# VHH binders against DNA primase DnaG (dnaG): the designs that were tried, part 10

Target 1, 371 residues: DNA primase DnaG (dnaG), of Nanoarchaeum equitans (q74mb1)
Amino acid sequence: MAKFAPVQYKYIIKAEFEIDGIVDREDIIGAIFGQTEGLLGMELDLRELQKQGKLGRIEVEYKRVGNKTIGTITIPTSLKAVETSLIAAAIETVDRVGPAKARFRVKEIVDVRSSKREYIRNRAKELFVQLLSKTAPDIEELRRELEEAYYSKQLIEYGEEKLPAGPLVEKSDEIILVEGRADVVNLVKHGILNVLGMNGINIPKSVVELSKRKKVTLFIDGDRGGELVLRNLLAAGADIDYVAVAPPGREVEELTNKEILKALKSKIPLEQYIKNLRISINNDENKEKYKELLSKVFDTKKAIVFDEQFNIIDEKPLEEIDKLPSAYGIAIDKILDNETYAKIKGKYQLILALDSNVNAQERVITLKDIQ
Short names: E, the ipSAE of ESMFold2; O, the ipSAE of ESMFold2 at other seeds; V2, 0.75 times the mean of E and O plus 0.25 times the DockQ between their complexes.

## First folded at step 2 (VHH)

Design L10b (from L10 with F104W; framework vhh_lunsekimig_d3; at its last look DockQ between E and O 0.75; V2 from the best seeds 0.00; counts 0 for: pae E 4.6 > 2, grease 28.6 > 24.2, SAP .827 > .668)
Fold by ESMFold2, look of step 2:
Structure L10b (fold): chain B 371 residues (1-371), chain A 122 residues (1-122)
Amino acid sequence: as target 1 above (371 residues)
Amino acid sequence: EVQLVESGGGVVQPGGSLRLSCAASGFSFSSYYLYWYRQAAGIERELIASISRGGTTNYVDSVKGRFTISRDNSENTMYLQMNSLRAEDTGLYYCAAKSYLYGWNPQLYEYWGQGTLVTVSS
């Protein structure tokens, strides 16, 4: 299948040209460097890339037909597919060689190390048109757009909800469940193909059904937002086996290959994650104050409003909860339901309740969380 | 003032020879591709010979083996040696110099002479 190729180069850009005049070889090479200078930014400066060995010698083969010079150029690169595609697109902007008008067209970008990368090569050619027709104010933005477009085509749709998924989600005994499309794209980009995304807080029925048939690892961001996703999944009846967590302050959609593999290898059983969450609440400096406030409202049919120092500001019967002032927090002698939450939404930063049937935007601590 | 001046034209018998010169003033030939064009009465100006910055020459078929283009960058002069002249070589001969500058202000520079007349009389 695959032919032997030098290990240090990943791609070969092949372009054809037609020049309306007889020119020196050095002017063909000079036009490529001269007309792309500043176009791709400092990181993709062709002269600097060549000095670093990331761009090989530009090989030129040509013949003269009348007063024209026609031929091909071959440029080996060790760069990734997206950077190689940007360089290839920039070469097509070359319209002069010496004093002569010129036309350059990229014929193909060849993956010399993998015969299985035909999809990548074909996708790079498709993105070629998109790059040329789109404003390119920032090369970094273009890199992100090319990567998104490339890997999005490798996704499949799963279930009636048409959820974003990697191609192996149905065949694998295990799936990795992530919050959204961008997370799926990033995992597929790094070779994790048994991944399924969802609508974040809106838990799809197809996800719940799949979780009962397969081993599921929930892969969440490294902040408290992941806790809400898990709680919604459990409330919907999903059967989650493991939890993997991105590094602190990182989102799954932005992780490197190393970070993804480390997080997935460090996954923990769901029950241990829940236990660790309960331990974290128990180690909160204010845990005893939460207990004190909940104990004070327990079986009183009242609500208590308190400040950041946990001093009681006001208290009223639950029937008058809407008449309590806004404050740092509120403690209530009931299970937080939709009716009660509608009356207190946005008035407090912290809600202490006996239990919760509501996924509030505010922090909710329940009696079972602190026991 | 930038100028190209052709010289060496005249009347010659069939089979004779002429040497045309093109001298530049106000700029240096060393960065330019150089060209000879010919225009016969009622016909479009045609390229007949060229020489690159590096000395690579090219000729149209009708003059190959009879005409020789050369350049002397130290004298800022280009030449066309015309041998075995034919009646169909009669026309106005133009010198041209062309260069393209890359970089922050990419620009084509193109200069033309006014021409020197060559008449091959029977």
Scores: ipSAE 0.261, ipTM 0.754, lowest interface PAE 4.6, mean pLDDT 82
Fold by ESMFold2 at other seeds, look of step 2:
Structure L10b (fold): chain B 371 residues (1-371), chain A 122 residues (1-122)
Amino acid sequence: as target 1 above (371 residues)
Amino acid sequence: EVQLVESGGGVVQPGGSLRLSCAASGFSFSSYYLYWYRQAAGIERELIASISRGGTTNYVDSVKGRFTISRDNSENTMYLQMNSLRAEDTGLYYCAAKSYLYGWNPQLYEYWGQGTLVTVSS
């Protein structure tokens, strides 16, 4: 009975020992508990774990050879692999049994649920990565780097721009278009192989051409940066059929398999996505304030800066726009062009204008947006 | 005061018997491994018999079958029954008690007696 692990145990630690003296079995067991006490904290204390039923009975087989005691111990555990490995390492620190010097060495840790070679190999790889990740935050970053390096080898280059792509992008009738290389790597990692990235390039010619002969789902981050990507694609003439959006505050490159599949299953037609954007502006609790500020500046040839409560802080003619102070927002009586934006960039969080020819980093609301 | 005191030594003819005693003062034998050592003139001290806390005994080949180690924890005493004594058994006989305590301050405790003389002479 002592050698048969119950169905509830996951691992068996097997260790060998050599003791320089004749000792009792109970002193072998007592040394294991006594010399590991306090080494692994209260949660992994061997006496406590045995009381909780997470360690089985320690079984000892030994023989006397001259003035020595030589044998093996067997310890079943229901703990996970990492915790079992820590306990096994602690046992190797036992250097006395009773008054005699001793040496312990772990021979193996046996997985009682499976003897399959492939399971053991996969589990050992997982345990190694898990052990590295538990010791420091830098280890989590190393895990990401190793995964990125591995999956980046699965990518192909597409078009003259050498865009990062999954291996099935040309064969598939439908493609998933993402912003950059890291997004492609993450989707390929999770089995999405008909993906094409733009790799930080303004809209590539190859993307526009491909969009006209394949169905395209644009998969964008859950922040406002995704709206800029869509706007640039449409301005370049790309034929986007659907939009999928990452959860709020999440980037496509960091999504789990479940999040990727949910977002792709919840894709919506482009026209509906555009309507939803306009509905969001109409439901903005500050919509009337935007209208009021634009109305006040309209046809005045002036710009007005305002605070978070939409109180006017300062007002100047458009030719003096660079002399206005930084504030929460600015409203201008003109179409936002590159010349004007260069004078106000970085000074405001919100720009109200008659229209816009500029891809501003700040939120821009125009007359047609508040219609 | 902590000490071990041997007694029972003396002069005996070859083939005779002696029973040695080792009594502990100031501590209890119950948690100790107990030992008898022998030192003949000009020779290093030799372990000849041991008995564990649970009563498991061990002997060197030269005394096996002739000597018997035993312990009486209630009397805090250990014994060595020596039968069929030989001239080669002449020497000082020492008792020792050894224990190892675990924990944050681990420590080996080791106590020795002063010895009792056994002389086997024709």
Scores: ipSAE 0.281, ipTM 0.763, lowest interface PAE 4.4, mean pLDDT 82
ESMFold2 (binder alone), look of step 2: mean pLDDT 81; pTM 0.799

Design L10c (from L10 with T56E; framework vhh_lunsekimig_d3; at its last look DockQ between E and O 0.28; V2 from the best seeds 0.00; counts 0 for: pae O 10.4 > 2, grease 28 > 24.2, SAP .84 > .668)
Fold by ESMFold2, look of step 4:
Structure L10c (fold): chain B 371 residues (1-371), chain A 122 residues (1-122)
Amino acid sequence: as target 1 above (371 residues)
Amino acid sequence: EVQLVESGGGVVQPGGSLRLSCAASGFSFSSYYLYWYRQAAGIERELIASISRGGETNYVDSVKGRFTISRDNSENTMYLQMNSLRAEDTGLYYCAAKSYLYGFNPQLYEYWGQGTLVTVSS
């Protein structure tokens, strides 16, 4: 019979038995049901589980040796690991088949998904070798593609937003939070299984809710985009405990195992990270220039564009902000909102504003930043 | 009352045949594994043949090929056809019925007859 019938099984229990007598096959199966009845509580009644399709057909193979019956059983199950393990342990308590004494011992519990993944891995290696022998491909690029395909299959979906996650995200009391799917794949590839991804800088409600009941380490890229993600998480009310940062200029999705472990070992409490960020701004050589430009625009209802030497190139009323030329930076006498940002997006590298309600791709410095 | 009663024993010449019967009263054989045991003088009782509920049989080497165990659940009776009898087959023949109830209150139900004498002598 097919071990992988249309019902998707997760595990296969394999057990051996020795029975001190000649017994009918039906009594071997009956003893398993009869001697486990009531042992595991009502929800794990083996007869009911089989009726529900959560246990597959019990297959029995045996031979008769003198006055003994010796053999094996296999039981496919769609139950989770804990329930499968409980059933396997219960089977080992079977000590009679009919009137004959018996001994059952679980030989192994096979994880069907791991066996399939191992087959795919080994077969891909064989096909790769065949390809290399027939052509001269870039083996490093091909290796990366095969690894990505393999590890992508290990992800689960989390929440209503169907967020990419490692398989241990729900079971762990601690979560590593990353920006997107590629980051999740890379961390899972390197053995970090309690990871949850987001949709970039947009903060899903499921992430905010999870952050309030689990310990969260935010693992961000080593650039301005990473800092923006943190700011948006905090604005959304997420409870972030630690921050880990990729090396300068590096993205989490591209890190090696060594770089990932180093960054996670070097995580710091959120409060300390925020203080470090504020110290960095205070040590910015141009801090006084930012203050001068913001002071000049303050309460004027105008915007001022400036070059890399902080010389004013042009100025216009805020109503005409779209008429200002592209330049190194712009200072505006208002809170940066979506309407205003849409008019200036991509025209400047630096935005000075009174405050910001926007996830801008450019560097934004506000009055609070330069106190 | 629950009883097993053997019959069909007697005196027979070497090479002869006998058919033993074991009839049950007070319970049904259908749920039981059935057994024939033999006890020779000065020797402990030994299992010589068995038959499962589904009709699977087993024999000790000394009787294999000569004895045939069978059951008739509709008559609530078990039989032992003994052919090619030998002097060493002399003894008391007992029938037994055994069944096991599983669960938190496991119970082995085991019934024995009083035996029927088989004598193989010239």
Scores: ipSAE 0.300, ipTM 0.762, lowest interface PAE 4.2, mean pLDDT 82
Fold by ESMFold2 at other seeds, look of step 2:
Order: sequence, then structure tokens, then C-alpha cells
Structure L10c (fold): chain B 371 residues (1-371), chain A 122 residues (1-122)
Amino acid sequence: as target 1 above (371 residues)
Amino acid sequence: EVQLVESGGGVVQPGGSLRLSCAASGFSFSSYYLYWYRQAAGIERELIASISRGGETNYVDSVKGRFTISRDNSENTMYLQMNSLRAEDTGLYYCAAKSYLYGFNPQLYEYWGQGTLVTVSS
């Protein structure tokens, strides 16, 4: 960075130290940077934060008492409370200054820009982080847990099923429907307040009813799991108007603000999304495997179950289809009807059949789909 | 070969003076904290004087005002000027150099001399 950007500090970390030896001031500062390097990842690396102007100059005040150096450090930061508390905790891990053993303890974190009530709330959260950091070694997972706890308090419960929702779901003419609580939390974090979540595969009655009153955009993950959610919603009678899709390989719960906005602005009508799914099957690299498995069962009066690598696990006559084990998929030598589906419902993720007269919750691929 | 070699010890009368030297080879003193330790018969080594990389000095009470530690980084040598020597100053005097490497494999680098004998006797 060629130019220093001025920032306004939000917090001041004050820590005490005791060092078992006489040390130079520069080595106190060097130990703080050197022993926290890599602990919190690149986003919270102290040297990089100072280069970016997000940490102020570290002020050190000390005196020599016998063969000890005792003092305090003061670190201004423009970071939020969670990041500031993580940095403060990392400073307490410093146990050497130069060749001397050292002990650091955070005395307080001063909130320079908030009311007394806000200070108490932020400090309580910081103490909670301190407890978690002593018991949870994965700093990135801990940061996610803190954000979940913080933003989950801003959600409301919708309907008799007590679904997770943003506060504007009932008031808005349009809602964004997502799969689960983590998705709702992420969207609310980024200012999307007309969002409603579901829990699991069971489609809530409240979601179906709401979809008939309001314009609904279904916002799904960028993988095949989103297709199943849509199928279940449609089978339950939900009125879905648009579909928004996370980038390939990404989940809605992990998206950044710009990725969320881009995906929502790129939403497409349901009918177009369904058409695109049909085209995607035609380009599926597993299409030849689907053909191969369907060919193996064709005119055999049997069913074959297979794993995620399309290796055959078991095979039985159609009249014994209920005796086949659960697996990734099943291929059958018949048109999928209600009687057959009742015997295999919930046991497989993929069903290959000659044709289908059933709106199954699982993905169904037929001869028409792969011709 | 990294080593520290003390010199300047000997026999001196009470009230006399000695100047100890500690010369380094195989590494530079400039990055190191430097120390003098003393070991009297039947007891453990004790730290008696230290000098930081920047020249900040410290002494135990028993030698304050009588001993002066100094360093000459250009000659890669540390000194201990001992004045007003007493019988209780008798012992083996060691120099040490210490530096700490931070990072993925943190390590204390610690080098010691073999000692030089100081005897204060009448």
C-alpha cells in the first residue's frame, strides 16, 4: 500500500505485562508481532492490520524492577468488537520478549465511540469470546459461532412452525426463501430483511400459504441439493416465482454481500430455471452412466442399487424391490408408479426408471431425459 | 564453529580490579542480549549483569556500583569491569549470549562460554 488511509479508532486494547529480564522497547513490540503471526489468519495478522491503518501505533510504557521489566501496552483498533477481542486474546499468548520469559494479560478494552449501555454489551460478548478461545482451537470456526450467536438474536419466528425469518417477512410484498437458519442469518447480516428459512426436507404449511400471497424468490445453493428443495416445494403446492442460485460450489450461508446482491439481481423466472435444468441433464458427464445402468435393467424385470461411483451394490427382481438396501441410487425396469415409489421412498437420492408417473422427492431420470 | 571465550580472570587482592573479556566467534553479538554469570563454590550460577542489544544495562544489588558491563559490537566482544573486589566475588565467571527467533519454529539461541576463574584472596 502506497498511501496510508486514515481511520477512526473504535476500541483501545490495554494489556499489562511482566518480563523476567531487562529488554529493549523494540523487542516488546517485536514479540507482540512475532508471536501472534499466523495465529488468527491473514485477515487478522497484526502487521498487516497496522500496514492497513486498522491498528494504531502500539504504545509501550514500562519500568525496570530488579531484573524484571513491568508495564503496559495500548493498542488502538478500528476493527469491530469480535476481531478486537480475538486480537486481545492472541496478545495474552505472548510468553517471550527477546530471550526473557513474559506474561501478558489484557486489562481492558475501551470502547471509544459507544454509549455506556453499548459498552457493557460489547464487553460481555468479548468475555464470552475469551472463554470460547480457551476451549475452541479453530479460530475461524469460533468467529463463525460468534457471528451466528450475535445475528441470530435479530431474527424473528414465523408461523406455528417457528421458522427463522428476518423482521420484514410479513410486511414485504416479496420474500426471499432459503433452506435453513444459517442462510437466514447470513442474509440478515447483509441487510436482507425479507427472508424466510425452512428446516429440513419437510415443507412447512406456513411457507406454502405465504407463497400464495406474496412474490417468492427461492435462493438456493450452487449444487444439486437446491434442485431437491425446489422439487419438494412444488410438490407441496408452493407458488415460486423466481429462482436465484449461489455461485457454483458455493452455499448461500457463506456468501459475501456482493455475491448475495449479484445472485439476487440475476434471479430468473421459475419456468426458465426448469428449462435450464433439462439442458443441464443433457450435458451431464454422468449421462452415459445413466444410459448404461438403464440398459442393464431394461427388459430384465429387476432393480439394481448403486453407489455414488455408479458401482452396483445389489440386484433383485422387481417384486422384491423392498428388500434392496438403501444406497445412493436405484435403477428399475418399469415406469415409476405410486405403488413402487411407496416401497423405495426415502431410501435413495437418485432413481433411474423407464418413465415416471410420480412426483418423487428424489431426483428421477428417465429414458426421455437421456435420449 | 560457534563459541564464546572468556579471558582476564586471575588472582587479585581485596579492593583490587579486574577486567573480564568475552569474545565471540562464528556469530555476531549485534543481535544478542549479553550476560555475565557468576558461580561460587557449591552454588548454582547466578546472573550478575546484563546488557541489551541497545545497551541498556542491569546489575544485581551485590555488584551495583562496583561492576560495569559493556559491549563493543565492532570487536564482537563484551567486557566486565570489576572494581572494589571482595572475597565473596571469588568464583567462575561465565559469559552468555541469547537471542530468540519468533515464527513457525520458535527457538531460543543460547551460547555459553567455558568460564574464567576470579580469585580474591589476601
Scores: ipSAE 0.405, ipTM 0.820, lowest interface PAE 3.2, mean pLDDT 83
ESMFold2, look of step 2: ipSAE 0.228; ipTM 0.736
ESMFold2 (binder alone), look of step 2: mean pLDDT 82; pTM 0.806
ESMFold2 (binder alone), look of step 4: mean pLDDT 82; pTM 0.803
ESMFold2 at other seeds, look of step 4: ipSAE 0.000; ipTM 0.475

Design L10d (from L10 with S28T Q107E; framework vhh_lunsekimig_d3; at its last look DockQ between E and O 0.01; V2 from the best seeds 0.00; counts 0 for: pae O 26.3 > 2, grease 26.7 > 24.2, SAP .761 > .668, placed apart)
Fold by ESMFold2 at other seeds, look of step 2:
Structure L10d (fold): chain B 371 residues (1-371), chain A 122 residues (1-122)
Amino acid sequence: as target 1 above (371 residues)
Amino acid sequence: EVQLVESGGGVVQPGGSLRLSCAASGFTFSSYYLYWYRQAAGIERELIASISRGGTTNYVDSVKGRFTISRDNSENTMYLQMNSLRAEDTGLYYCAAKSYLYGFNPELYEYWGQGTLVTVSS
């Protein structure tokens, strides 16, 4: 039996042909491979794609009518729509089969994964955009945009920083604290009216002051970025009582009503959340390597880049940090600030630093994290 | 401070390929619709491709099937893969980000890059 899961084809190219002569199936298939060879480059070569399992066998049905051969071909592909369209176009350039002149015409490209509903939606959107003189989003995206605008008008501004807030934030003894305006809008949309956002400001003074007189649940995204928001809040002296976390890989701004309610119901006391973070860090098999790399860079005024096995690839003075190559990680002998982060953003998956005052998209591990 | 910076332009022969990038900073990238425009000499700037926040793409007929727009919200970068380039594709290529706020007086937030030059020479 097969050792691999069967290839799930995404599209089927259906083409018609008319050939001015009597030819066999093998002649037709040979012409398709032969006359498209090299046309689309190495990555879209039909023979190579077939060897890779990305292109199925070419099925040919034909009849001889007088001195002509007419018929259809069917080619399954697991490639995306763009690549499938390129292959289909290349097939239309085939103008000869053996000694005979030929015409190939793509009849349709069938989306094997579309239901009837999906086909109607995609085609209707395509035709609708064609009729308009200006670019427009699809109906679903327009609906979301209108909902965001509607609920944005229900927000109030809180504090001197004019933070986005739900209408009940001042009246409630408890608040839900979120990172930004989009999060506030989504929670208000789903009936959570005692919500306060930080509007992209690192740590607003109004948030710190409010946290000392109300119970605060911090509702963070399900990735590392949310943990940094918590750390910055605590460093600023905010009094956070509970933490609620979006499902892994999900952002608060995109959650459904059910996901919001589940996350808020599953909130845990801050102390327990911190314990869970420390347990996760202590169980990291690479913790000792982080300590070693930070120790090597400490008080050297240098940065060191390393691979996934923690082998040092290169090192340079901090002044030349932008000249270091991209790699798995970087360790630096300084506090990660905005200027330094701007020079290394997107080049590494892991940043080891003495401390951090930046909300980095990458994982940042500091001396406090390792303790 | 809002910035959109295009890169990847250059000189290419007809039938060749180029990949343009648009790196964004200073705003919430994921909340915006993204666009590529081009401007040939003596012609008004024209929209050629767009991508919604959810990844839905649209193209003008002259580039459909040859160009592919994409976005990577984690890298705050939009791309334009241009294949089968023709002489009429020559021009300055601009990226743009647009957001709409609907209310009592509708507002449009619109940011533009400086452009990157693409030259397709026979």
Scores: ipSAE 0.000, ipTM 0.074, lowest interface PAE 26.3, mean pLDDT 79
Fold by ESMFold2, look of step 2:
Structure L10d (fold): chain B 371 residues (1-371), chain A 122 residues (1-122)
Amino acid sequence: as target 1 above (371 residues)
Amino acid sequence: EVQLVESGGGVVQPGGSLRLSCAASGFTFSSYYLYWYRQAAGIERELIASISRGGTTNYVDSVKGRFTISRDNSENTMYLQMNSLRAEDTGLYYCAAKSYLYGFNPELYEYWGQGTLVTVSS
């Protein structure tokens, strides 16, 4: 007979059951695996978790009283509190063992390895109640929601705007500045406690003030995501010292521990980050195509739209720019201003202009960029 | 006219000290990031120290512990205290003041001094 392995696991799920019939141990174990199959997705499938060593053997103790079978089950796990709570909840959905009606109830989740056992146990119970009070969303969405609830209790509020922050933001001589709450939660989850979040495009005064007395690293999304945030911070008078960038195509809120640490270790001074942005534009493989299109529109008072192969598909006078079709890109014979941008916003991925006084969300390439 | 002027360069023995100054006229330092650069003969200009608008300092490894950058916004002046000078510190020292613009291809608003020569020899 198999016994649970207390020192290699983090949690032990203990549940009671009452079955309206006479069944044996294998019927009970089979029902648990069978009726939870597919409920939590492949990542939390109980058979797979057991094969991977992340679940111990299910231990069953029972006795027969009249025509009923009653008892307890014990399931050791090495999973985190959130996943353990999901598995515990799934076990409570088991309503048959063989031909018999069954009722399962989790009585406790025991923390095997943590001196903070009581906090985690109580928090798992709170998250279980929250799970049952919501509609049944996708399991990954549920996991994120439970993690958010757990790590949100570790956050403090900073400043009059009550910004989400890690607990060491006041004490540290350095802070890591991120766009929003989800980023703060992810960094705190991975042990980075001197982090401060913002409110999107509205730069809080508390952030600007803090930046003038502490060393600031702005941690932004990869390749594209945080440049608007940086520009808005600088315009507001914030004092940014370094920039850290998530891997290409990745967002800060989704990074693993390794990716976070690598990005922060690879932070660069603000001046060098801005220099690298200029160099990236100069080395674009399509630079000559941009130059060709801008030259063709220059001094014509027209706009030209083009496809992904840089073939011209339409052109109109600037006065009729709103009548041009959506396309991959547009080239215009003027400085991109707010009025013009309002007419073309969202219609193109690339904007070629003589110059720009607009912080467009699309990629803007000007004559200065390609000379 | 807008101008940055370095001063305090000269000839010094190894192990000695110099204090460089950079004075601004025609604009105020307080809204700018300030920098010291060094250029040795035949080598590209290198950033050696910076100080943010709020006074946060950064240094390259080769000067950490020996050089101290500071700013006095009321006097529109930046300083570089150089101690324990070495022969490899010889070069033309430039100050720069930079502010950053909006845009996908960001532009630098920058002012540069003409440089002050530091020679560590003998």
Scores: ipSAE 0.012, ipTM 0.558, lowest interface PAE 8.7, mean pLDDT 81
ESMFold2 (binder alone), look of step 2: mean pLDDT 83; pTM 0.821

